# VH-VL binders against q96il0, part 24

Target 1, 167 residues: q96il0
Amino acid sequence: APERGAERRDTAPSGVSRFCPPRKSCHDWIGPPDKYSNLRPVHFYIPENESPLEQKLRKLRQETQEWNQQFWANQNLTFSKEKEEFIHSRLKTKGLGLRTESGQKATLNAEEMADFYKEFLSKNFQKHMYYNRDWYKRNFAITFFMGKVALERIWNKLKQKQKKRSN

## First folded at step 16 (VH-VL)

Design M9
Fold by OpenDDE, look of step 17:
Order: C-alpha cells, then structure tokens, then sequence
Structure M9 (fold): chain C 167 residues (1-167), chain A 120 residues (1-120), chain B 108 residues (1-108)
C-alpha cells in the first residue's frame, strides 16, 4: 500500500489581523482584508440595549465570520504552497532556475498557470462544495435569526406606541 | 442513539506517534465536525482542534500545529487524530467530541476517552 | 491565548444555589458553553449558547452572560451535581475553542 505521504497540511498562522474600530462607533465596521484570508472582517456594533435575541444573532454572526476567516486563511495558504511547488516543479522540468538571468523570480507563462488553476480547482472541488454547503447553512441560520430580531423590533415599537397612547 | 466510540489505551515512547480513532454512530457523520480534546492527569480540558467530516476544514490549536493531524473516513464514520513527536507532557486522556458546524451548540456528544501514556 | 478564568473551587450546601463564574477577554462577544465532568467520566454539555439547556439537563441548571463574565447557576444543588465544571468559548479571530481552568464544585 503506497504510504500516503502525510501531506503536512500547514495550517494558517493564527494571526488574523485584529482590526479595531474606533471606540465611539455606533455602526458595524468593515476592516481591511485580512492578510491570510483576504476577507474583510466585520466588527459588529453592540447597542446599549441589546436584546438577548440581538446578542445571539451578533454572536452567531461573529462565530460564522471567524469560521469563514479560518477556512479561507487555510485555503489560501494551501493554494500559495501548491502554486509555489507547481512553479518550481515546472521550472525544474524546463531546466530553468528559480531566478532569471536578471535575478528576478522566474515565472511561468499564463497558459502554464492556467493549468495549475484548473488542476487546483479540480482537486479542491469537493472541499469547496462542502464549504459552500456549510456556509449556506450558517447563513440560513443567521438569516432566520435576523428575521426574528426584526419581528422583535417591530413588536417592541408597537408596544411603545401603545404605551404612549395610553398615557 | 448517538455514540462516539474511541480506540483503546495506548502506551508510547517519547518521540513516537499515536493515532487515536473515534467511530461515530447514530447520526449523519458528514453533517458535523469532530473536535479533539485532551486532559492531562489532574488537569483541565485542552482543546486540540477540529475537523469537518469530509476533511474539508481543519483547525488545530496553535500549540499543536505541526504535530497533530486530524483525518476522517466517511465510509466508516470514523475520525482519527494523530499526534507525533510525543512527549511526556502529552500523557493525557484524549476525547473526541461532536461539534455542530452550523449552530453554536458546543460539544454535545463525547467519546469515552483514550488514555495515551508517554513514558520512557 | 485568551484564557478563561474560573474559580478553582466552589462549595455549596445541599439545596443551596451554586454559582460558577467564567471570565475572559471579549467573552461578551462569544457564546459560552458549560460542561460537567464527573470523576472518570467524559464531559457532558450542560449549557450552550450562554443560556440554553440541552435535552436531559435538569432545569436547576441555568446560565447567564453579563459583559465578559459567564455564570453557571445550579439552583437547589444536589449531591449528584458534585463535579468539575468547565466553561468554553471561541477564541477571538482564530475560531479555536478555549476551555476555562475548571471549577470543582463540592456539595457539603
């Protein structure tokens, strides 16, 4: 049985950029793209009178965001690694060094790189399918809670209006 | 009934590797993650990492990066955790636990634990 | 690592209310989970999503979150509730799970 080489899945370093929004912000903030995931983190605003349902929604969104960040950080790391390996392998096959005569990093042409991308996508197709499934399920849950929060807010507004009419 | 059944106790030498298995039953394996948690004797719980059922996503504790590998076999509904370069401080009971991927429900089901002893 | 801090031990008389706290940086932004572990047994989830009870967990178990502190409350504590209790939360930005140091609950 061929020893399936334990593909050292290099996990992305845990250093997601901690974008910190201004302390006085009353809005959700979108940070710059994370250096590993390339996803823009969202910092969720916490209202002073956050309901339990709103809090639950916020926490669910945060968890989903972090899950998503980690997935893409790992995926991008894998991609970068495999891309580099592909380039090195192809250059070696061509009898070319890793550097050009001018000292620049040797690159492959667009056609060769297209082959890499196709192969990478093919290899990772199943992974992406499962990711998409999980992403949709998470977002469905979030959307559901968003609906609940919306209803709660409507109800609370109606109650406040009734109380104002009774006084 | 939902069950996670782990492999038996292991005794290893320093520098060796251990692979613990966790067979899941009673639920759709592919819809959940498996987390691994260890507990050194007389110590608290330490989260090691998690894996999606299809190995599409893994997340390892920083302390264990490079030494731990989590895998799954969907055909047998079995999760595996391999820990390499074992040290004496890796002596612990290792637990697999089900983790819901879609809802924040925590580790709702646990394996019985596997004692791994690392001794010279 | 964001450390969740728990008291090492809590003692309570039978029928009294036990409270176990878990404090951590940005814990208010994360769901707290609580696990019970009896000697020689696997942990059991007793609370999830800050205040939700799994099926089979007695109603005497409750949890709350205030700021960066989660609290597990056991009303009418029974001898059978003697165990180690661990809080858990997600580590910010890493999606790692982090456990508290654990609290030994003794029922006197």
Amino acid sequence: as target 1 above (167 residues)
Amino acid sequence: QIQLVQSGAEVKKPGASVKVSCKASGYTFTEYYISWVRQAPGQGLEWMGWISAHESYTNYAQKLQGRVTMTTDTSTSTAYMELRSLRSDDTAVYYCARDQSYLPRGHDYWGQGTLVTVSS
Amino acid sequence: QAVLTQPPSVSVSPGQTASITCSGDKLGDRFAYWYQQKPGQSPVLVMYEDSERPSGIPERFSASNSGNTATLTISGTQAMDEADYYCQAWKSSTAHRVFGGGTKLTVL
Scores: ipSAE 0.774, ipTM 0.910, lowest interface PAE 0.6, mean pLDDT 90
Fold by ESMFold2, look of step 17:
Structure M9 (fold): chain C 167 residues (1-167), chain A 120 residues (1-120), chain B 108 residues (1-108)
Amino acid sequence: as target 1 above (167 residues)
Amino acid sequence: QIQLVQSGAEVKKPGASVKVSCKASGYTFTEYYISWVRQAPGQGLEWMGWISAHESYTNYAQKLQGRVTMTTDTSTSTAYMELRSLRSDDTAVYYCARDQSYLPRGHDYWGQGTLVTVSS
Amino acid sequence: QAVLTQPPSVSVSPGQTASITCSGDKLGDRFAYWYQQKPGQSPVLVMYEDSERPSGIPERFSASNSGNTATLTISGTQAMDEADYYCQAWKSSTAHRVFGGGTKLTVL
């Protein structure tokens, strides 16, 4: 089994020094992009004989992923709704219809749309700053749990070494 | 002393709206989320949604999408829940509860509850 | 939709051990939480992160979560433990919280 644990496999480096034939998979895997968030979910591998603390770490990583996916799904929806409302408002102010002569949705040129993008980014700047703060806090919590798991593994290794010396 | 204090009971007619307040004290309001939970008479708890204290992140239960709006006022450390187009089956006690943004600690502090009665 | 199923009631004699179950599909893959609600009162968190006990909750409260079932256990049950108990978990696809239907614990 590789030195790097399952919880760190998304950052595995390139460059394999030797091929090894075990048929099992012990890695997390990445699914297709979520329809609303456009984020790729990680499907976490559940090791055999997972300790309660290792299980809590995995659950915290899963919850963090779901928390993140829901945030961006909401942001993408809000962006789409406010974009349509901006277009409709500007078309109405110009005395233009909401549909073209052919019946397709009318739109604005790139210069006019730039006003929307600037307004949206400005309105959501603080929202994204607070999202980043919460994201960093969740990462610090995950790192803390990783430290607890590492200490648990060291303690168990020391107990196993003591048992073998006594046997 | 951490405390969540809610607005008083309300009686509403069908089709009206209600806005319940939840004033927090004894902790840094901006570091937590607020969840709203309701309980119909003689029934269990139903999660309605949560909001971050900066209003940067909201998440509403699917059943209530389009009818509920949650807001906050950080200057008064107060969260609000507004439920529109009330029906008789919206009669319930409405709770606010402190929610965790980054630790899986659950709803550790609850308001006293606000009875909303919807009747003709 | 994640559904959390609890027995409607559980009865126990004083001093005995009470066991309240909460069943859901792969519930052991999510954090489980437990709340106590006495008549006319707000819920109180009694267990979080599957098995952790908040400060101020008696050590006779414990919990576990594995497979499809989370269990709240109260050893040495006292009359003051008579209440409704709700489990809660995180719904994996939407980040919604879901409560179980509740269990009325009666101490006779």
Scores: ipSAE 0.650, ipTM 0.852, lowest interface PAE 1.1, mean pLDDT 84

## First folded at step 17 (VH-VL)

Design P1
Fold by ESMFold2, fold request of step 18:
Order: structure tokens, then sequence, then C-alpha cells
Structure P1 (fold): chain C 167 residues (1-167), chain A 120 residues (1-120), chain B 108 residues (1-108)
């Protein structure tokens, strides 16, 4: 009985995307940082003979990644907008323009900017705590499904070995 | 008994704003998201966005960016959707729906809908 | 733009099997959801995670999602199943939800 290769689904690829020749042994791989979230997306490999349970796990992981990337994209946008508003408000209060004499955007000194970062972190501490709770819930669900897939694969391997060992 | 009860119908002029409320009961409000979905007369459903109960995550449909604001009040278990700069094509029934965006369970409970009519 | 295309109407005889399709590019790579809406009422979730039924939805409702097409199937169709049906999925890359245009199921 010839050996039937196993596909590698859960090993992170090492920086190179490829489609493997006839054995279809391509892997998940990590792409470049997303412009808006600064997170690196995982590009999921779809193996041949993917079981319904394996398919649901892959879809859950993919949607969780998109959920997470959208959260941080929104946070990065909010941070940028609130930073600009803070700088603008403080410059206006000081009677200063929005541009320097050289035409560059005016900014605040390091001590003033530290005030912004402290206020932003304090304001958003609760938001990040609740995000972490939701992230934890998603990762618990994913881990549970990974366990179910692992058990399914072990069971199928044992069934195949039992059938093949008849004399 | 899980229930989402929305505010009553509104008639608005173009350029005005509307704020629709959605009061949740029968479940732990802070464990779920609220999505807003609208339906123009004789047309299909259009997703508008979602908000987490703690306002930690909001996500708006691209078409509505800049005109919509979603908020919550956890002390009253109430979600709000405000749509600004109303136009005639914003005439629709506006629904809130419970959403569990961290699990793929869909919109399992819906409010009764709020008709917003925008006319001169 | 993510687009989910549904036929505008489907007609079946009582007791027959109704099939309502929802087409989108690589829709089978996403979870699909189905909602039923009767005239003057709010939508009701009838299928989630491609093929799972919520509590209280009859076993005659089933669904599948593969390739570019998700399909809602109602076996033994009853007059009470007459409604508009909408599919929904996540829009790739933005975590937005998108609905199909809807299908009116008529039981004649």
Amino acid sequence: as target 1 above (167 residues)
Amino acid sequence: QIQLVQSGAEVKKPGASVKVSCKASGYTFTEYYISWVRQAPGQGLEWMGWISAHESFTNYAQKLQGRVTMTTDTSTSTAYMELRSLRSDDTAVYYCARDQSYLPRGHDYWGQGTLVTVSS
Amino acid sequence: QAVLTQPPSVSVSPGQTASITCSGDKLGDRFAYWYQQKPGQSPVLVMYEDSERPSGIPERFSASNSGNTATLTISGTQAMDEADYYCQAWKSSTANRVFGGGTKLTVL
C-alpha cells in the first residue's frame, strides 16, 4: 500500500508564497503588513479533501482575522484623527498657525504630546479591555475547533490503520 | 424572552437628522453587538454597521461613512443609530438586530423596525 | 464591491422542494446566512454558518455553500413558508456584512 502524504495546514510559511507541484503541499503563509491595521494577514491554504469541520475552522479563522484587522484599522484611524485634533486645538489656543514658517505641519513639543498620549491611552483603556475579552472569546472558540479537527484526524488515521492491517 | 424594542416612526425633512433607539431585554446586553439594517420601501435589506455594547468597536458601511453615528447606553441596555444630512433615498424601515460578531451566528434577534420618512 | 445575487422569485407547489440560490465570487470561502421575512414583519434568521439551523427552525430547512453559490433548500414546502428570503455573508477585506437582493418564494 503506497503512503499517502499528509498536507501541512498549521505550519506558518517562512516568507515565501508558493503553489506546490502535484502533491499540493502548500502551506498557510503570512503576508506583508496591512496598510491600515499594521497586522500581517494569514493566507490560508485550502487542502484537497477538506472535511466540513476543517472548512468551518478555516472560515472561522479567516473571519476572525478580518474582524481583528478591521478593529485595529479603525483604532489607527481614530488615533490619527484625535492626534491631529489635539494638536490643532492646542495650536489654536496658543494663537499659532497649522503650518510652520517652512510649510511643514506644525506640531507640539514632546511634553505636550505626552499629554495627548496619556489622555488617549486612558480614554481607550476600557475599549481595549473589552476588545481583548472579545478576542479571547474568539480565540477560545478557534482553539476548541482546532482540538475537534485534531481528534477527527487522529480518528480517521486510526480507522485507516485498522482497515489496512488485516491479514 | 429576548426582545429588541425600537422607537416610533419619524417624519423628517431633507437635511435633518434622525436618531433611532433600540432597547434590549432578556439577555446580557454587554455580551453582544448591535447591527443596524435598513430596508427602503419595496426593496431589500441593507446593512448599515455594527457597534459593540461597550462602544469598543464600531464599523460602518462604506456608503454611510461620515453620516452615521452609532452609540450605546449600557445602563439602559439601549443602542442608538443617528443618520445625519437626510435625503429622500434614506426613507426606509430601520432595524436593529443582535449580532455576535466574534462568532459566526448571524443576526438572531431583530427589533420591530422604525419607519423613517424623508420628504419635503 | 461584494455582490450577492439572488433570483427575484421562486415558485413551488405545496409539498415540493424549493431551492433559493445566492451567488457571489468565492462565496463558498465565507460563512453564509439566511433570513426569512414575511410581509410587514422583521426578518428571522433561518440558517447560519452555511448549514446550521437556529433553535425553532423546522428540519425541512437546510442549506449548503460551495464554490460561488449558497443554496437554501426547503423540503415539503408549506404555505407558511411563503416569504422573502435573503442571504448574507461577510464582505472580504472590510469585515462588513452584505445581503443578497432577496428572493420572493411563492407557494401555489
Scores: ipSAE 0.651, ipTM 0.847, lowest interface PAE 1.1, mean pLDDT 84
Fold by OpenDDE, fold request of step 18:
Structure P1 (fold): chain C 167 residues (1-167), chain A 120 residues (1-120), chain B 108 residues (1-108)
Amino acid sequence: as target 1 above (167 residues)
Amino acid sequence: QIQLVQSGAEVKKPGASVKVSCKASGYTFTEYYISWVRQAPGQGLEWMGWISAHESFTNYAQKLQGRVTMTTDTSTSTAYMELRSLRSDDTAVYYCARDQSYLPRGHDYWGQGTLVTVSS
Amino acid sequence: QAVLTQPPSVSVSPGQTASITCSGDKLGDRFAYWYQQKPGQSPVLVMYEDSERPSGIPERFSASNSGNTATLTISGTQAMDEADYYCQAWKSSTANRVFGGGTKLTVL
């Protein structure tokens, strides 16, 4: 059996967004696209009187965001690597060099690249299915906690109104 | 009962590779991730990485990038961790641990550990 | 790299309260986890999501998070609680996990 070369599944390096929202902001901020994932990170607002439930929700959202960022960073790295390998392989098969006579990087035509995209999507189909499953389950949990926080806020507002009517 | 059973102790030479197995039982393997953690003699815990079921998502510690490969076999509910280019400082007990994929519940179940000794 | 800092050792008398701290940059934005490890044994999860206790863990174990410091508290410490304790959190801006350096709890 040919030794299936251990496909070096490289993890993308950690991108630290240097974006800092204004200190006096009372809302969530969207940062620039991350260098590796190309996803825009959300900087979550922290209320002055954050409840334990609000804190739990915020931390859950943050973890899910980081999970998502890492997944797409890895996927983009894999895509870029496989794309380059595909281009090199096809150019070699065509008897072409990696550079044109003008010194530019040799490219494949749109039809050849369409074959790459089709193969890549086919190869990664199951990976994307499981990603989507996990993504939906995480977002379901977040939505559930958002509902709990909303109820807590309503209840606290009602209690404050009752206390003001009793005085 | 939920169990993670690891392969036996290994003795390797510098530059060699080691592959440790972790067989999971008592739960739906595809609903969880497996994390790998190592502990050098007399040292603390070091997180190595985690892998999802079906190998859909893998995340390695930066220090081990390029040397570690994690895989799974869903048919046998087994996770594997391969560490290449072994050094003396890779001598450690290696643990597999269950990790939840959807909720941040930590490593709730651990394997018994596998001692890997790297010696000349 | 996000570093979680723990005291190397804590000593407590039987029946007293032990407190183990874990400090790290942006730990207030992450969940903290706590593990107990006895000599020659695998780690055991004792606390998750800052303050949640797994089934089978005694009620004397509690945890809290304030700012960038997580704290494990063991009330009415028993001889059997002598172990190494490790905090864990997600690494900032990554899906990686990091452990603290560990704290040896001695029950005198």
Scores: ipSAE 0.857, ipTM 0.943, lowest interface PAE 0.6, mean pLDDT 92
Fold by OpenDDE, fold request of step 18:
Structure P1 (fold): chain C 167 residues (1-167), chain A 120 residues (1-120), chain B 108 residues (1-108)
Amino acid sequence: as target 1 above (167 residues)
Amino acid sequence: QIQLVQSGAEVKKPGASVKVSCKASGYTFTEYYISWVRQAPGQGLEWMGWISAHESFTNYAQKLQGRVTMTTDTSTSTAYMELRSLRSDDTAVYYCARDQSYLPRGHDYWGQGTLVTVSS
Amino acid sequence: QAVLTQPPSVSVSPGQTASITCSGDKLGDRFAYWYQQKPGQSPVLVMYEDSERPSGIPERFSASNSGNTATLTISGTQAMDEADYYCQAWKSSTANRVFGGGTKLTVL
């Protein structure tokens, strides 16, 4: 049987969180960790009278969340793959099989795994730096719009109070 | 002026690979992503994927997973898209486009396109 | 796959208002983008973030996004507006982008 070449999935499949918040909720909800990214998705509340600015903020937050989910899903996939390759390589070098005599998956000791982690972190250091940069830029933009929304809400409350005093 | 200049047209045989380049100028390359979009003759636009300038983040269309590789060279402000195992249905104009990394601004600048013809 | 659906063609008389729709599941929860493509040319961004116009795009171009439908509106349509128009949005949960099938706008 031709070994079905393991299609090197370079990208993690999108985990659709099956978590649905209650319909009557007036709050953001945090879902369970995604199976690929291990990040907990936030389900953003949609107000009945959502302003255009609030909507923009919500959409920006959602997009940033999805961006972040995909990044970590990819990273976790890469990590898992490289970890497995490392283990296999080391076992092979030691003349050990992938399985123990008891049929269990052969593992490396903590010291050997520490070498893997160090190497992985070193290799991905720049990648994480640039991720962090982009993450901070996105969050800065979100924070800016949060400020605008807060100001809008204050202004609307003041206008309503003035209208009530005039009547 | 912001420009994306792509490599010239390519003719390939089925099963071959093609690598298209996209040289960016007029802006800070490292602050943006590059998306790749293709368009078959007489067809619509198809998003292929995007890559961050430092290759820190790459996302490919599921349909092209395993066949496409995107890379960048920050020293030359150039993005590359390699498509492997070419098929006749891969015949298209391939576009690179600038994508903002932190704001949802869409593809605000596009390359001129590169025609890739896959013929037996 | 989150598919964005556009009408294949729209026809309008000069000076009239053209409306091009883009439909997708929960499209209103995502940003919509619009691109104009003339024959033999690269696409041009005409609308971003649902209703924002890039610099250089005429004011006659407007857009909205609500529910499951984004709409590109061209008021006072001119002959020069004849082109293919594509909507785009982020695919839910994948950070992928998806285009609509495109709409050919003909100015009669």
Scores: ipSAE 0.854, ipTM 0.945, lowest interface PAE 0.6, mean pLDDT 92
Fold by ESMFold2, look of step 17:
Structure P1 (fold): chain C 167 residues (1-167), chain A 120 residues (1-120), chain B 108 residues (1-108)
Amino acid sequence: as target 1 above (167 residues)
Amino acid sequence: QIQLVQSGAEVKKPGASVKVSCKASGYTFTEYYISWVRQAPGQGLEWMGWISAHESFTNYAQKLQGRVTMTTDTSTSTAYMELRSLRSDDTAVYYCARDQSYLPRGHDYWGQGTLVTVSS
Amino acid sequence: QAVLTQPPSVSVSPGQTASITCSGDKLGDRFAYWYQQKPGQSPVLVMYEDSERPSGIPERFSASNSGNTATLTISGTQAMDEADYYCQAWKSSTANRVFGGGTKLTVL
């Protein structure tokens, strides 16, 4: 999974990533990490005089964030499931119990856990590559709408200037 | 030009599984998702889930988690939906539909539907 | 948005304006889509992005979406518009699509 675009696209599981569209209003704010995706959601400001085009841009940004959150929530669930299966399989092969004498879940040493992380990343490489392409395409669409909003604002400013000169 | 052509009707017994195919043509298959939607006789539309063409993102309706598997074959531009542990209330017409990938277009093209009948 | 609520049926006379509503919590914060389904046929997308009309859909179809309600409006309703109509939106926090229960439009 190549590192590109917005802040921290680490493919490693359990990482918290930050969503930040190319242009951010100072009224938008970043909330706490979502329990399932570990992503910090952007809470988008809704101005009183939002044009239809500005509404569509905001809705596209919101949908893209939710799409991204759902992907990583699904991936985190898969990671947790496969991690437990790996630990269980290795403990069974070593003839060890699944729980310590204190009742806590047994685990593997750091070297063995590193083998799991490498296996998981390798196994999911193509999935993360195509996710990154889809994410990038969504951000291109957002940028396209940002350009349309910018042009709309310029046009309105020019028309207001013409109106003031006439009156 | 854009077409989604589905496999033929199926009759199944309770507890069996069914796999419906959806062959896409007239567009770049790998640039879109495929959604599956079902409709019981005389009832409304029920969204089942979506899959990206490279299988990088698969998302199922919560109601169907554990019973449904969606796959694709990019070499044939074909999507598949498998529903397991069939019940009589799974009797429905099953549709595939093209889903947006980076533009909010909704389900702009639909297959002809595949009737799956589940009876004892 | 767990549920999108539509009236089960709407009746209009030919040439009159039909309005079909779709209600959901904060639905105006999402894109709304509308589908037409005639008996024995696959659904057809008739509105997307709240108010945009696909190529080939007559201009008498229009839509809006604000607050908790999206509305499909068919002006100058014709007999060929008799169908079931479904709204659809993105379900928050799950990235799932959700359909409304459907509205049967009859043209008497």
Scores: ipSAE 0.632, ipTM 0.834, lowest interface PAE 1.1, mean pLDDT 84

Design P1
Fold by ESMFold2, fold request of step 18:
Structure P1 (fold): chain C 167 residues (1-167), chain A 120 residues (1-120), chain B 108 residues (1-108)
Amino acid sequence: as target 1 above (167 residues)
Amino acid sequence: QIQLVQSGAEVKKPGASVKVSCKASGYTFTEYYISWVRQAPGQGLEWMGWISAHESFTNYAQKLQGRVTMTTDTSTSTAYMELRSLRSDDTAVYYCARDQSYLPRGHDYWGQGTLVTVSS
Amino acid sequence: QAVLTQPPSVSVSPGQTASITCSGDKLGDRFAYWYQQKPGQSPVLVMYEDSERPSGIPERFSASNSGNTATLTISGTQAMDEADYYCQAWKSSTANRVFGGGTKLTVL
C-alpha cells in the first residue's frame, strides 16, 4: 500500500510498500510483509557490471516472486471470503446476528473455526498440490540459471588470473 | 501444429452473459496457462486474466474482478472464459493465448478470436 | 490501466530502420515482450525476454530493454511489416500482464 500523508524521506515507486533498501547495499534485501500476500518481498541488488545472464536470472527471480505473491494474495482473499461465509452460515444456523452488542463482527469459537480450517484445506488440496509443482518448476529453473551464473563467474576469474600471470 | 480454436461469434443483449471456449491441441495442455485478451473495435489489446490448466491458479485483471470467470476442462484440453453482466463497452474480439507464466516466454500461440457483440 | 506508453504511430520509408518505443516506470527491471498484429488477424509474438526472437521471426527484428524504455527495432523495413505493434510486461509489483497502447507502423 502507498504512503498516506507521510513526510517524505526517499522516493518510492507507485503502488509499492514504502520500503527502500539502503543505497550503499550490495546485497538482496527482504522487505516487510506485503499487505495482500503476507509474503516478504526480496528487493534485488543490481550490480553495476551485471552480465546479460545475471540480468535474466534476476528478472526471472523477480517474476517468480510476483507470481508467488499473487497466488497467495488470491488465496488470502478466498480464505477471508470463505471464512466470513462460514461464520455467517453458522451464526444463521444458531439464530445469532452478524454483529455483537458493541457493533463489531461476531465470530465463532476455536472448535468451530477448526472445522472451517479443515474444510478449507481439504477443498484446496488439489490447488496447493499444483501450485507446489509450479513453484518447484520455477525454483528448478532458477537453480539451473544460478549454476550457469556461477560457472560464468568462475571462467571470468580464471581469465583474469591468466592475464595477470602473463604480465 | 500447436493450435487454439475458439468458439464462434456471439451477439448478446446488455445484462446477459457470454462463455467463450478455447480448444487446445498439439501440446501438453496441463503444462501451460491460458491467458484471455480482448480488443474493442479500433482499440488496443487488453489483458483480462490467466488460468492454469488445472485451475490451481487463476488471476483476473482488477477491473473485471467479480464479472469474469475462467475455467478449464483438462479432459478436452479446453479453456473457457465467461463474462457476466455484459455492457455495450464489452463489445470486442476475445482471444485466448497460451501462457507460460512461470517462464518468460510470453503469449506464443493465439486463438483466432471470438467477436462478442453487445447490442440493444 | 495501461502503464506502458507507446507512440500512436511511426512512419518509415522502405529499407529504413523503424524504432518503436515502450515506456514504463522501471520497465528495464522486467522482461518486455512485443507482438505484431496485422488487420483482421490475431497478434503474433515477435520478441520475448527483452531481446529474444521466436523461431520464424526475421532477423531484422531486434529489441532492447533498459531503464524505463523498451525498444523494438526493425531494420530494412518492408511493406509486410506494416502492422500494429504492442509491448507487454508484468505490471510492477503484481503478476498481471499489461499491454502498451499500441503503435501503428506505416511503411511509405
Scores: ipSAE 0.637, ipTM 0.838, lowest interface PAE 1.1, mean pLDDT 84
Fold by OpenDDE, look of step 17:
Structure P1 (fold): chain C 167 residues (1-167), chain A 120 residues (1-120), chain B 108 residues (1-108)
Amino acid sequence: as target 1 above (167 residues)
Amino acid sequence: QIQLVQSGAEVKKPGASVKVSCKASGYTFTEYYISWVRQAPGQGLEWMGWISAHESFTNYAQKLQGRVTMTTDTSTSTAYMELRSLRSDDTAVYYCARDQSYLPRGHDYWGQGTLVTVSS
Amino acid sequence: QAVLTQPPSVSVSPGQTASITCSGDKLGDRFAYWYQQKPGQSPVLVMYEDSERPSGIPERFSASNSGNTATLTISGTQAMDEADYYCQAWKSSTANRVFGGGTKLTVL
């Protein structure tokens, strides 16, 4: 059995951007793209009278977001590492240095890079399939809770209307 | 019945590596994550990381990054945790636990634990 | 690292209500989980999603959250409830899980 070389899966450093929205915001805020995941974090607004169901939804969305951030941070790190290794390997094979005569970082042409992308996508296809599955399941759960929250809000509005009619 | 069965106790020297196994049964292995948690003698619980069943996603505790590797074998429904460059402070009971990836249900099932002793 | 802080110990008389707190930064934005661990045993999930009980957990166990504090409440505490209790939450930005320091519940 070929010794599956323990691919040191370098995990992305824990540095998700601490974008903090203004304290007086009554809306969800979208931050800039995170430097590792390249995903834009959402800061969820917390209403003063947040229902338990709304809170649950908010927390579920937050955890899902963090899950996504971490996945893509890891994936992007892996991608960057493999890309660099690919470039170095190809340059070495061509007898080229890592730097041009002008001192610039040596690059591969678009065709060679296309090969890298194809290989990378092929290699990570299953990983992406499972990620997508998990992502869909999480989003399904979120959507379900969104529906519940919507119903709760409708019900609460109806109750308030009835109470106003009775007074 | 859902069960997580771990490998037996290990005694290792400093600098060595240990690999603990966790065999899952009674549920669809591929639909859950496995988390690893350790507990030093007389200490609290320390989360080490988690892995998806297909190794599509791993997340390690920062403290253990570079020393820990988690893997799975879907054919045997087994998760593995390897800890390298062992130190005396790595002496602990190591637990595998099921982690539901889709809903925030926590670690609902635990292995029996594996004692790893690091001694000179 | 976002540290979840628990009291090291809580003592309660049989039949009384025990309350164990878990405090942490932004804990109000995360789900809290609670685990019971008896000596020589694996931890057992007793509460999830702040206030949900797994099947098989007695109704005397409840949990709540307020701000950055999660609270495990055991009503009508029994001798069998003597154990270490750990809170857990997701660490912000890393999707890591963090445990509290644990609380030893003694039933006197």
Scores: ipSAE 0.844, ipTM 0.937, lowest interface PAE 0.6, mean pLDDT 91

